VH-VL binders against p04169. Designs and how they scored, part 14

Target 1, 76 residues: p04169
Amino acid sequence: GLPDGVEDLPKAEDDHAHDYVNDAADTDHARFQEGQLCENCQFWVDYVNGWGYCQHPDFTDVLVRGEGWCSVYAPA

## First folded at step 4 (VH-VL)

Design d03 (framework fv_murlentamab)
Fold by ESMFold2-Fast, scan of step 4:
Parts: sequence; C-alpha cells; structure tokens
Structure d03 (fold): chain C 76 residues (1-76), chain A 123 residues (1-123), chain B 106 residues (1-106)
Amino acid sequence: as target 1 above (76 residues)
Amino acid sequence: QVRLVQSGAEVKKPGASVKVSCKASGYTFTYYAIHWVRQAPGQRLEWMGWINAGNGNTKYSQEFQGRVTITRDTSASTAYMELSSLRSEDTAVYYCARRGYDWRSGYSYFDYWGQGTLVTVSS
Amino acid sequence: DIQMTQSPSTLSASVGDRVTITCRASQSIDYIAWYQQKPGKAPKLLTYDASSLESGVPSRFSGSGSGTEFTLTISSLQPDDFATYYCQQYNSYPWTFGGGTKVEIK
C-alpha cells in the first residue's frame, strides 16, 4: 500500500538510488532488458498521473515514475 | 540562487567543431538534467539533447544524432555540448537549460536557462 | 512528433490590454509550459503543467486549457510584457516548441 504522507513525497531525480532513471529509455545499464519498467516491477504501488510509490527501502523518500527503471528491478 | 553561465560567442568555418560550456551554481548539480536547445535566426526553439548530470547518460534528438555530443564534469558542475561538421545552417544561439521539477510530472520543462552562446558558421 | 501551433504569430497591443495567446497540440497532451523571450535574452519560464505559475512570475500571467487547446493570458499588459511567447510540450520525446507569438506595441 501507499504510505501516509505519500502526497508530500518529492519526485525522484535520475540516479536517486540503484542507477534509477525516470525514463527507462535513458539507461545504459547492463542489467536492463527491453520492456522493464517501474510500473511492472514487484515494488510498484500506483499513485497518480503516472507516478507511484516504490516499496524498496531505498526509495521510501520519493515517488518513482511508472516509465522509469532501476537496477534492482524485479518482475511483478 | 540558481545560475547557468555559458561560454562566449564562437565564429567557426564550415566543417569545424564547436564546444560550448554551461557552468551551474546554486543547486546540487548531480540532481538535475541539463538540456541543450538552440534557436536559429527567425526560427523556433529546437531541442537538441540532454544529459543526466548524476550518471552521465545522454539522449539526443534524431536530427542531431551523430553530430552532437553532450558531456559533464561533476567536479566543476559544468555541462558541455559539442557540435561537429558545422554547416551555415548551424548558425544559432545555443542555450543550456535545467530540467524543472514538478510533483505531477516527471517530464522536462526548463526552469532556468543559461544566457546563450552565439555560434556563427561562415566562410 | 507532437506539433505545436501558436496563434496569432504577431499581435499588436496597448498597455492595459488583456492579451490571449493560443497553442494547439497535434494530439492530446497533459504537460505544457509557456516561456517569455525578449530580444537578445534567454527564454524565461512563466507557467508549467498547463496552469501552474512559476515562482516570481507576476499574477497577471495565467495558463489554461486541456487536451489539444491551451492559452496563455496576460490580464493587464505592462510595458515589460512586450516580448515573444513560446509554448512547449513535454508530454513525449522529442520536446517540441510552438512557433512563437510576438506581442508588440500598437
């Protein structure tokens, strides 16, 4: 679920943690596979306007973009 | 205060390369992307490409792909745009601009701009 | 690519006038910004996310619209407002700008 105070979380910037990018097309990471996106990751909780909460401990202070990607991606 | 300060005007011959710098201050450089936008005389603003200042990843407009290279130096808080194989049509003012940040959108509008660098390409 | 069309290309106005500039996108968008550019200077952000006013921008500027039709309004034109105005979509790559609207003295 969405945490209390989710409405006050700032949007993640590129490189926030784990080579995070707001647009998966912007990654050059070796682990990236075509089609991987934050919105189809097991840590994703949808919120609003293409942004969501990430349940991974290193992303609890930000919103992540559904079309984003990071190196700890795990398929839903 | 946030500032982006660009290098001075350049005059180049066709076939040469030009490298424009953009020095950032007043914020954490690695948290924002820097975009490059040009404006030829009498034309609209034209997006060229951008760099993630944190990890160095870049994305270029198809029109400039193969001729433009964008880099950054995190220790100097400076972004660079190099355009090669210059043509007379590349005469323009070149701007660096910082990606804005908005709660509802992860897309790029530009909240702060450099002053611009005039590049003149003539024989 | 999303095409952004501005109208009018030029408008003549007097101080105190209400000025409206229109921007049409070739497809439905949610994310648009407006910029002011004076001769010899860099563009300055006025509004983003269609209707959000950038900090420090006078309240006489406002953005509105949704879908494909967007407007920038200056409620009471001041001498400092004679400039060229550009819309920009940031809905999808590549980022594209309108052709500009020059607001000049009557």
Scores: ipSAE 0.007, ipTM 0.629, lowest interface PAE 14.5, mean pLDDT 87

Design d04 (framework fv_murlentamab)
Fold by ESMFold2-Fast, scan of step 4:
Structure d04 (fold): chain C 76 residues (1-76), chain A 123 residues (1-123), chain B 106 residues (1-106)
Amino acid sequence: as target 1 above (76 residues)
Amino acid sequence: QVRLVQSGAEVKKPGASVKVSCKASGYTFTSYRIHWVRQAPGQRLEWMGWINAGSGNTKYSQEFQGRVTITRDTSASTAYMELSSLRSEDTAVYYCARKGYDFWSGYSYFDYWGQGTLVTVSS
Amino acid sequence: DIQMTQSPSTLSASVGDRVTITCRASQSIDYIAWYQQKPGKAPKLLTYDASSLESGVPSRFSGSGSGTEFTLTISSLQPDDFATYYCQQYRSYPWTFGGGTKVEIK
């Protein structure tokens, strides 16, 4: 689940890691497939306000947007 | 001051296409998304899609996907929305509206709107 | 799609009244925006992120709520406030709007 202190995590900015974008529609990455979103990725843990926690080791310091995307996307 | 100025009213026959323009001024065009929202007479507002004026990337509502194309010309600071295969239920006022990135809400609500373009589809 | 239901569809009020317009989402959402629209005009942003007041909008307008129930309040209705009001969700695509609440003279 959600880590201790999740309420104090800053929201990710575009390019935080792995070509992360806060809106999947903004990516031009070759690995992207239509319909892939942070919120249907296996690393997603829903939190609040359309933001969630990402269990991927490179995103432990931020909240990611549910409608975002990054190049290490893996289907849930 | 920020302004979005749209092209004039259009009358089209069923099956035709319409292309509406939205000319931006008073801000850095490429730093904002331009959204398109329509409103049929007496009906609710309906979001159609957006374009990132800088990158040219677009997102379309699934209801309009395949019929709508949004483009922009950065040298003219103008966005365009083309809707094809027009039917009578496409009769509406079409609005462009802008949104800059907000860390908390993304590109989701609209701070400035064009004046609207009435598109009438009739035989 | 997230359905946005506004209540009432029409509201009759007098200048000086406190007016409350409600917006109900079909599922829990994070934020909504509220717009004012006068006949023949484009919508004008009033509030966003549920409770943030847009710059230049009079303080008599306020937004509140969370989850599925949101409200726009006009604390003391003025003559130029007779208009139609729309809520909008931006939790997920497509962005959807309420059916509108027309505030008219009693």
Scores: ipSAE 0.007, ipTM 0.653, lowest interface PAE 11.3, mean pLDDT 87

Design d05 (framework fv_murlentamab)
Fold by ESMFold2-Fast, scan of step 4:
Structure d05 (fold): chain C 76 residues (1-76), chain A 123 residues (1-123), chain B 106 residues (1-106)
Amino acid sequence: as target 1 above (76 residues)
Amino acid sequence: QVRLVQSGAEVKKPGASVKVSCKASGYTFRQYAIHWVRQAPGQRLEWMGWISAGSGNTKYSQEFQGRVTITRDTSASTAYMELSSLRSEDTAVYYCARKGYDWRSGYSYFDYWGQGTLVTVSS
Amino acid sequence: DIQMTQSPSTLSASVGDRVTITCRASQSISYIAWYQQKPGKAPKLLTYDASSLESGVPSRFSGSGSGTEFTLTISSLQPDDFATYYCQQYNSYPWTFGGGTKVEIK
């Protein structure tokens, strides 16, 4: 689920961890495959206005964009 | 289904400008780049430029630099190509096309195309 | 710019024929796509990454090749396949297309 205090988490910046980008269209990463998005990743928990929580240990301090991508993507 | 729908045919005089639209549907618009490619009658396809729908970053072919401007409106899921200082040699069908994604960076083939917009430039 | 040369410019074929068209790059490349275009219509993607078949494209179409020489093959030509075919390199900016090969009825 969403963690306590999710409303206080800052929005992630590009390169927060694992070559994260807020817009999947902007990634140059070799691992990227068309259709991979934070919002269809196994770590995604939807929150508000296209932002969500990522349960991956390296993203617990930020909100990630549903249309974003990172190199540890795993399909839901 | 993925669809790219372009605006209708235009007839322009030399020196005028034309702005062609490309409305996307059936996918997450912001995730894909949109390219513009033209084809003069009986000639090969010619790449003009592209825009990242998400970031708005653009890159143009050197041949069209200074005359072409590509923009997008994410709320309308629409890309635009404006070509200024039109010449008779600009008479062509103009296509928008979506960037296909392979896993390698910086590379673009085109998986879906708009129907094309005929722009005729004549005096 | 990488120059893409297609051959032949036109070929006449009959339904059921095996058709091959060639695309030669002016320098070694790894990334090439093939498109089909019918009169008055937009191009349609057939293959990318030299040999990967686009989803929904009939299996009679196949791409092959490496380095500077690439081929699109139609194993058994169907009536729907009479069209012009274009190769496109996407190895280096600017992306460039071949001159086209028109496959017409014999």
Scores: ipSAE 0.000, ipTM 0.629, lowest interface PAE 14.7, mean pLDDT 87

Design d06 (framework fv_murlentamab)
Fold by ESMFold2-Fast, scan of step 4:
Structure d06 (fold): chain C 76 residues (1-76), chain A 123 residues (1-123), chain B 106 residues (1-106)
Amino acid sequence: as target 1 above (76 residues)
Amino acid sequence: QVRLVQSGAEVKKPGASVKVSCKASGYTFTSYAIHWVRQAPGQRLEWMGWINAGYGNTKYSQEFQGRVTITRDTSASTAYMELSSLRSEDTAVYYCARHGYDWRSGYRYFDYWGQGTLVTVSS
Amino acid sequence: DIQMTQSPSTLSASVGDRVTITCRASQSIEYIAWYQQKPGKAPKLLTYDASSLESGVPSRFSGSGSGTEFTLTISSLQPDDFATYYCQQYNSYPWTFGGGTKVEIK
């Protein structure tokens, strides 16, 4: 689930960790496979307005965009 | 126990096509990607392409010039690699391999491998 | 394409030796794995992300390096370690492998 204080988390910026991008269409990363998005990743917890929480240890301090992507993507 | 089991050896004539299967068991098939890698006798490993088993989207090596097609059947937990317009230099052992993940450190490409399928292209 | 150059192509060693094999990328990379292949068998993952040891792999294996220069070290060679070793980059498509280093008995 959502962590305590999720309402106070800032939105992630591109390159926060693991080559993160807020829009999967912006990545040129070789690991990217079409259709991969934060919102269909196993670490995704939906929150509000297209933003969610990522349970990966390197993203616990930010909200990530559902249409985003990063190099540690894991299918749900 | 994760297993990838491939179809048996094939002998083909130049110009033919070959389709190799890779049956997965011991994990949720649709949660991982399957890669295809070949190795000609005495040569290096050569990456061919991959498929996301859940979504079905693919990525191919440009080297194979559109000759390779990777598909999957989710009901059978099986991935397939078809290589067309076979040439003698396509003689190789073809491997399927799973794209694994360790959440602590990121992706592990090729954490489990099939046993390999020998494809011989001869007249 | 990123070219991966391994050296040496063949290395003769004795049980108990420290063995170091090297892999050079044609451009700077972060994502590299090492595999062991025995005759007639599929490759086995040893390390990933340059220095992370795969679960179940003996601690005598270690990966190191950054940028363009990477190494796999076997601290005390065992009889089971005579095999061919390959590096692989997964930084940029297409994924590419080194030419292999055969570790054989002296």
Scores: ipSAE 0.007, ipTM 0.681, lowest interface PAE 8.5, mean pLDDT 88

Design d07 (framework fv_murlentamab)
Fold by ESMFold2-Fast, scan of step 4:
Structure d07 (fold): chain C 76 residues (1-76), chain A 123 residues (1-123), chain B 106 residues (1-106)
Amino acid sequence: as target 1 above (76 residues)
Amino acid sequence: QVRLVQSGAEVKKPGASVKVSCKASGYTFTSYAIHWVRQAPGQRLEWMGWIHAGRGNTKYSQEFQGRVTITRDTSASTAYMELSSLRSEDTAVYYCARKGYDFHSGYSYFDYWGQGTLVTVSS
Amino acid sequence: DIQMTQSPSTLSASVGDRVTITCRASQSISYIAWYQQKPGKAPKLLTYDASSLESGVPSRFSGSGSGTEFTLTISSLQPDDFATYYCQQYNSYPWTFGGGTKVEIK
């Protein structure tokens, strides 16, 4: 679930943690596979307007974009 | 075997700039980020910033924002850290380090370090 | 920024001793690594993800802890273990290090 205070979290910037990108098309990481997105990752909790919460400890201070990606991606 | 080899020691005057290199070998350079960490004599390790070797995206520590520039050359498998407007307090050993990954947990940390480059800033 | 505080700053010990070094984070974290550094050398990774031992590191080294308090333990100190030890959080940027604990001969 969504944490208390999720409404006050800022949107993540590229490179926030783990080679995070707001648009998966911008990554050239060797671990990336076509179709991997924050919104189909096991850490994703949907929130609003294409943004969500990421339960990974390095993303607890931001909202991540559903169309984003990072190197700790794990399929849901 | 993964290796990070840094350029040699430098002596600079206050107000000058220094550019340290870090040559990577033994892995796919463009798949990893390279971080820069410094250590003044007798002081703690201090994170400066990083670059993703493939994408070229950078992130800098707020303290160094505006003075540090991190770049890379993918054809040479080399990362660079340039620090400008040098002060005597910038005297330190500068390290490059690779951000590694644990495949099973998916989390990252520094797994390999360069040997360090001593930069001395003196009048 | 997350502040990392190590204690003690200096520790005197003898070969065979059990050595415990503590690291306290200013905020709750899950991702912490420990490094060993000898004079004139780069840091060497010992443990990551709080308790995972890096390949090739002797089993006498172990990491533990959660939340804000973390510990590196050396179960039976060897001559090669006299060094300075640093904790580092990689929970969020900027990555930050503790002040170091120097393990010296008693």
Scores: ipSAE 0.008, ipTM 0.671, lowest interface PAE 8.8, mean pLDDT 88

Design d08 (framework fv_murlentamab)
Fold by ESMFold2-Fast, scan of step 4:
Structure d08 (fold): chain C 76 residues (1-76), chain A 123 residues (1-123), chain B 106 residues (1-106)
Amino acid sequence: as target 1 above (76 residues)
Amino acid sequence: QVRLVQSGAEVKKPGASVKVSCKASGYTFTSYAIHWVRQAPGQRLEWMGWINAGYGNTKYSQEFQGRVTITRDTSASTAYMELSSLRSEDTAVYYCARKGYDWRSGYSYFDYWGQGTLVTVSS
Amino acid sequence: DIQMTQSPSTLSASVGDRVTITCRASQSDSYIAWYQQKPGKAPKLLTYDASSLESGVPSRFSGSGSGTEFTLTISSLQPDDFATYYCQQHNSWPYTFGGGTKVEIK
């Protein structure tokens, strides 16, 4: 679930952690495979307007974009 | 049994290029990334770049960008690192390493290493 | 880039000693690996994710720490343990290594 204070979290910027990108189409990372998105990752918790919370310990301080990607991606 | 075997030692003159190979066996080559790390005599390990053996995309350290090219041949299960415009400061042992995958840690550590290739650059 | 500072650069120890090597990251992290390197050989993975022991590595090796301070401990030093040890940050690009700690016979 969504943590207390989720409404105060800033939106992630590219390179926040684990080669995070706000648009998966922009990644050149070796781990990436087409179709992988934050919104179909096991750590995704949907929030608002295409942004969500990521339960991975390195993303607890930001909102991540559903269309984004990072190297810690794991399918839901 | 996982094994990475590198090409033999090279001696080059300043301004030349060197291409080091890393042949993988004992696993599905295209399922893992191969990284390149060098170590100058008496110095720390220095990460250079990596390649996804299956997809072929690469990422390079800023210090080496413009001089390093990493490639692979999926039919030979071999990765290559080519470094151009060699200087005496490039004298080092060059290692290839397989990056093990742990989904929790985000693709995190080098679980198997090649034996190293000594590249000596001298006039 | 995250800078990794390792201490001490050299330590002298005897078989049976408890040895502790420290690694400091320039920013908070949780993804630290430790490697052992013997002269003329490639590094060998010992621990990853700060405290996870690699399969086949003897239990006398342990990693610990969080935030910016991390340690590798060898609980009872064996003859095979005289080597140089390196920490590595494996969270963010570029992956960076510490300067190394050489464990020598006292």
Scores: ipSAE 0.007, ipTM 0.638, lowest interface PAE 9.7, mean pLDDT 85

Design d09 (framework fv_murlentamab)
Fold by ESMFold2-Fast, scan of step 4:
Structure d09 (fold): chain C 76 residues (1-76), chain A 123 residues (1-123), chain B 106 residues (1-106)
Amino acid sequence: as target 1 above (76 residues)
Amino acid sequence: QVRLVQSGAEVKKPGASVKVSCKASGYTFTSYAIHWVRQAPGQRLEWMGRINAGYGNTKYSQEFQGRVTITRDTSASTAYMELSSLRSEDTAVYYCARKGYDWKSGYSYFDYWGQGTLVTVSS
Amino acid sequence: DIQMTQSPSTLSASVGDRVTITCRASQSISYIAWYQQKPGKAPKLLTYDASSLESGVPSRFSGSGSGTEFTLTISSLQPDDFATYYCQQYNSYPWTFGGGTKVEIK
């Protein structure tokens, strides 16, 4: 689920952790496979306007973009 | 089931432009990228660029940047590659290819290729 | 750009032979695929992620290696295997291919 205080989390910026990008199309990371997005990752919890919470320990302080990607992506 | 069908052979004069199409069927077009690769007679395969069919974002090889434009039409499930300022060295077979993640089955390393389009540049 | 170097350029073999083709990357990579191409046809995927065999590809084909040195092995060459083979890295853009190895009949 969504954590208490999710409404106060800032939006992630590129390179927050694990080569995070707000637009998956911008990554040149070797692990990236086309179609992988934060919104279909196992850590994704949908929130508002295309932004969500990421349950991965290194993203608990930000909102991530649904169309984003990072190197610890795991299919839902 | 998955099929990529390309437009037919083209003969062009130096300085002209060519636009090759790649029509996809048998899968959700917007869930995969379409890449473009060419092969001149007797030469290696050469990556030109790709497009994310869903978002439309492109990446181009430096060698082709400025001359190549890759687009797609999501309603027609078709990708396009336009190459401008043609020279004789651009004579090659041009392929579209799919590589991506299958949303229904998870990771899919299926690499499907179109049949190729021969582009001949001569005067 | 990551440069992919294949050896040999041409290899003569007989049906039943074990055939090994090598591909060297200019830097350490993890994501490499192998393709078979017959004259007048599009390349066909054989292996991906260095050692994973594509569905529907005969088990006589296998990929191996890590770092900068990778191989494609055909354990017992069949008549349908006379073709040109290419390695490709998809570790980083631009994606690059090897120069090809033509496997021809002795």
Scores: ipSAE 0.008, ipTM 0.624, lowest interface PAE 10.8, mean pLDDT 86

Design d10 (framework fv_murlentamab)
Fold by ESMFold2-Fast, scan of step 4:
Structure d10 (fold): chain C 76 residues (1-76), chain A 123 residues (1-123), chain B 106 residues (1-106)
Amino acid sequence: as target 1 above (76 residues)
Amino acid sequence: QVRLVQSGAEVKKPGASVKVSCKASGYTFTSYYINWVRQAPGQRLEWMGWINAGNGNTKYSQEFQGRVTITRDTSASTAYMELSSLRSEDTAVYYCARKGYDWRSGYSYFDYWGQGTLVTVSS
Amino acid sequence: DIQMTQSPSTLSASVGDRVTITCRASQSISYIAWYQQKPGKAPKLLTYDASSLESGVPSRFSGSGSGTEFTLTISSLQPDDFATYYCQQYNSYPWTFGGGTKVEIK
C-alpha cells in the first residue's frame, strides 16, 4: 500500500525531477518511447484523488499524473 | 518462474542474415524490455540493443545500427534479433536478457538471461 | 562511451579466502552491476546499483564503491565460485562491460 499522509502531498510541477512532465506528449527527451506513462511504470503505486503516488525516491514528496513521464521510466 | 528460451545454434555463410528468437514465460511480457547482448569467443560482453515489448520501440547500439533489427510478437511472448550482412567477426553467443528493476536510474541491469544461441559464420 | 577496466584479469585463491576484484570506469558513475559467468553458461546477476545484492545470491558476495572505482568482494571463497566475473555500467548508453576477471580456485 500507500504510505500515511499521501493525500496531503502537493501536485508535481513539470521538471520536478528527472525531466518529469505531467503529460507524456510534452517530452522531447531522447529516452522517451511511445506508450510510456507513469501509470504503466514500475514505480507507480496507486491513484490518490485523481493523481498518483510514485515510489521512486525522488518523487515521494509529490503526487504525479498517470499520464505523465520522466527519464527514469521503467516498464511495470 | 521467469524463463527466456532461445532458438538453437545457427551456421551461416558470410553475407547471410540470421534471426534468433527468445521466448518469454512466467511474467507479463509486454511490461518489460528485452535486451540483446553478444559474446565472441574469449571476448567481453557487448550490448546490441533493446526492445520495449509493450510498444515495440527499439534502441540500437551505434556499432550495430543499420545491421540489427529487433522485433517482438506479443501473442507469442517472443522477441527476435536479426543481424544482416554477416561477417566471420559476428561469430558469437547471442543472449537475450530482461531489464531488471532499478530504483534510481530506471536504466538497465539484466535480471534474467536466455541460455544463449551460438551463431557461427564461416565460409 | 564509458570504458570499464577490470583488474586483475586472472586471480587464484584458496577456499575460505577473501577475494576482491576491481572495476574502474572512465568517468564517474552511480549505476553498476556485477555478473558471474561459468563456462558454457549465461551470465548470472549478482549485484546491482553498486551494492544491492540480487535475491537468491549468497551473502558472501558484496558490491561496493562509488565514483570511478567499484569492487566485488567474495568474503569466503567456495568451490562453486570458480567463474569469470564481469562488471557492467548502466549509467549511460551504450551499456558497457568490463573485460572480466577469472577466479581460479587453488
Scores: ipSAE 0.009, ipTM 0.647, lowest interface PAE 8.9, mean pLDDT 88

Design d11 (framework fv_murlentamab)
Fold by ESMFold2-Fast, scan of step 4:
Structure d11 (fold): chain C 76 residues (1-76), chain A 123 residues (1-123), chain B 106 residues (1-106)
Amino acid sequence: as target 1 above (76 residues)
Amino acid sequence: QVRLVQSGAEVKKPGASVKVSCKASGYTFTSYRIHWVRQAPGQRLEWMGYINAGYGNTKYSQEFQGRVTITRDTSASTAYMELSSLRSEDTAVYYCARKGYDWSSGYSYFDYWGQGTLVTVSS
Amino acid sequence: DIQMTQSPSTLSASVGDRVTITCRASQSISYIAWYQQKPGKAPKLLTYDASSLESGVPSRFSGSGSGTEFTLTISSLQPDDFATYYCQQYNSYPWTFGGGTKVEIK
């Protein structure tokens, strides 16, 4: 689930951690495969307006975009 | 076991095209990307591009964009790299290679290379 | 493009020596692999993700480093280890390789 205080988390910026991008189409990372998105990653918890919480330890301080991607992606 | 077997050596004239094959066995072909890398005599390895064997989408190095085409045949478990408008500078050994990703650990765990195909471009 | 600078270009060593090969990236990276290549053969993977040892590779090989400076170490050189070694970044496309380090008999 969503953590207490999720409503106060800022939206992630590109390069927050692990080569994060807010739009998967922007990545040129070698590990990227077409169709991978934050919203179908095992760490994703949906929140509001296309943004969600990421349970990965390096993203607990931000909201991530559902259409985003990062190098620690793992399928749900 | 995992094997990548490439087609034999080629000799071409400047301006011609060459098509090298890479036949995969011992794993699920459509689950991995196949990359193409070349090495000119005495030079470093140079990445050319890849194909996702399942979805068929490709990515090419800008150096080769416009004259490289990478394709695959899923029924034959074979990837192909075609290079057109050949120059003497294209004389090199061309390799296909596979690099896997372990979803459970988040790390790459396999890397297998073909034996290489020598392409010689001379007049 | 990320430039990979490898040093030294040639290294003379004896069996039993500790050998250290360095690779410098033009920008900070996390994903780097090391390969061994013998004449007439395809490269063989030694380490990936900077410090992870590939299955079947002898424990005398180790990778280390972070950011822009990376090292491959052979703790006790064996006769089969005389070869050329290449680093490769796979942090972003295009993938790029170092210039190679030839480890030859002293």
Scores: ipSAE 0.007, ipTM 0.620, lowest interface PAE 11.9, mean pLDDT 86

Design d12 (framework fv_murlentamab)
Fold by ESMFold2-Fast, scan of step 4:
Structure d12 (fold): chain C 76 residues (1-76), chain A 123 residues (1-123), chain B 106 residues (1-106)
Amino acid sequence: as target 1 above (76 residues)
Amino acid sequence: QVRLVQSGAEVKKPGASVKVSCKASGYTFTSYAIHWVRQAPGQRLEWMGWINAGYGNTKYSQEFQGRVTITRDTSASTAYMELSSLRSEDTAVYYCARKGYDWRSGYSYFDYWGQGTLVTVSS
Amino acid sequence: DIQMTQSPSTLSASVGDRVTITCRASSSVRYIAWYQQKPGKAPKLLTYDASSLESGVPSRFSGSGSGTEFTLTISSLQPDDFATYYCQQYDSYPWTFGGGTKVEIK
């Protein structure tokens, strides 16, 4: 689930961790495969307005975009 | 084996446009980004922009904004770089390069380069 | 933009010499690659992540450094090593390259 204080988390900026991008289409990363998105990743917890929480330890301080991507993507 | 093969040398007049191709083979084209880098004679390498070969999204350096267009054709496994409003200062060798990934370090770098395309801008 | 400054711009050396090339970043960076370029050819990757040697590159090449100061060392210069060398930071966009160091025969 969503952590306590999720409402106080800032939105992630590109390059926050693990080559994160707010729009998967903007990644130049070699590990990327078309169709991979934060919102279909195993770490995704939906929140509000297309943003969610990421349970990966390196993203606990931000909200990530559902249409985003990062290099530690793992299919849900 | 991974190969990036570029189109041949071009001679253009000031004000013209040039379109350079970069044909990829030996890997899944849509899985890797293609970057473009140029080098004027005797000068440093200069990053121009890149394309996500799967989705087609691009990012350009601010220096080339408005003049450069990068595209790709997934059926031909080919990326293209078009530079418009050519000036004599655009005389350079233009390279395409693949951005690879090292699973051990988690970092990306240019692992394969095309042979380069000389573009000469002269009257 | 992170500025990459290489020194020297040119160095003259003999076969068998130990050659050291330096690269300084205007801000702290974690990721530096080194490339070798011969006249008329594309750059060839030598090292990445400051000190990791690319597969197929001779062991006489080594990279070192952290923060803002990095070096490429060739422990025993060979005839095939006369070339121009470039450093590149890939810690943040835009990716930037050094001005190059030409290693020429003495």
Scores: ipSAE 0.013, ipTM 0.668, lowest interface PAE 7.9, mean pLDDT 87

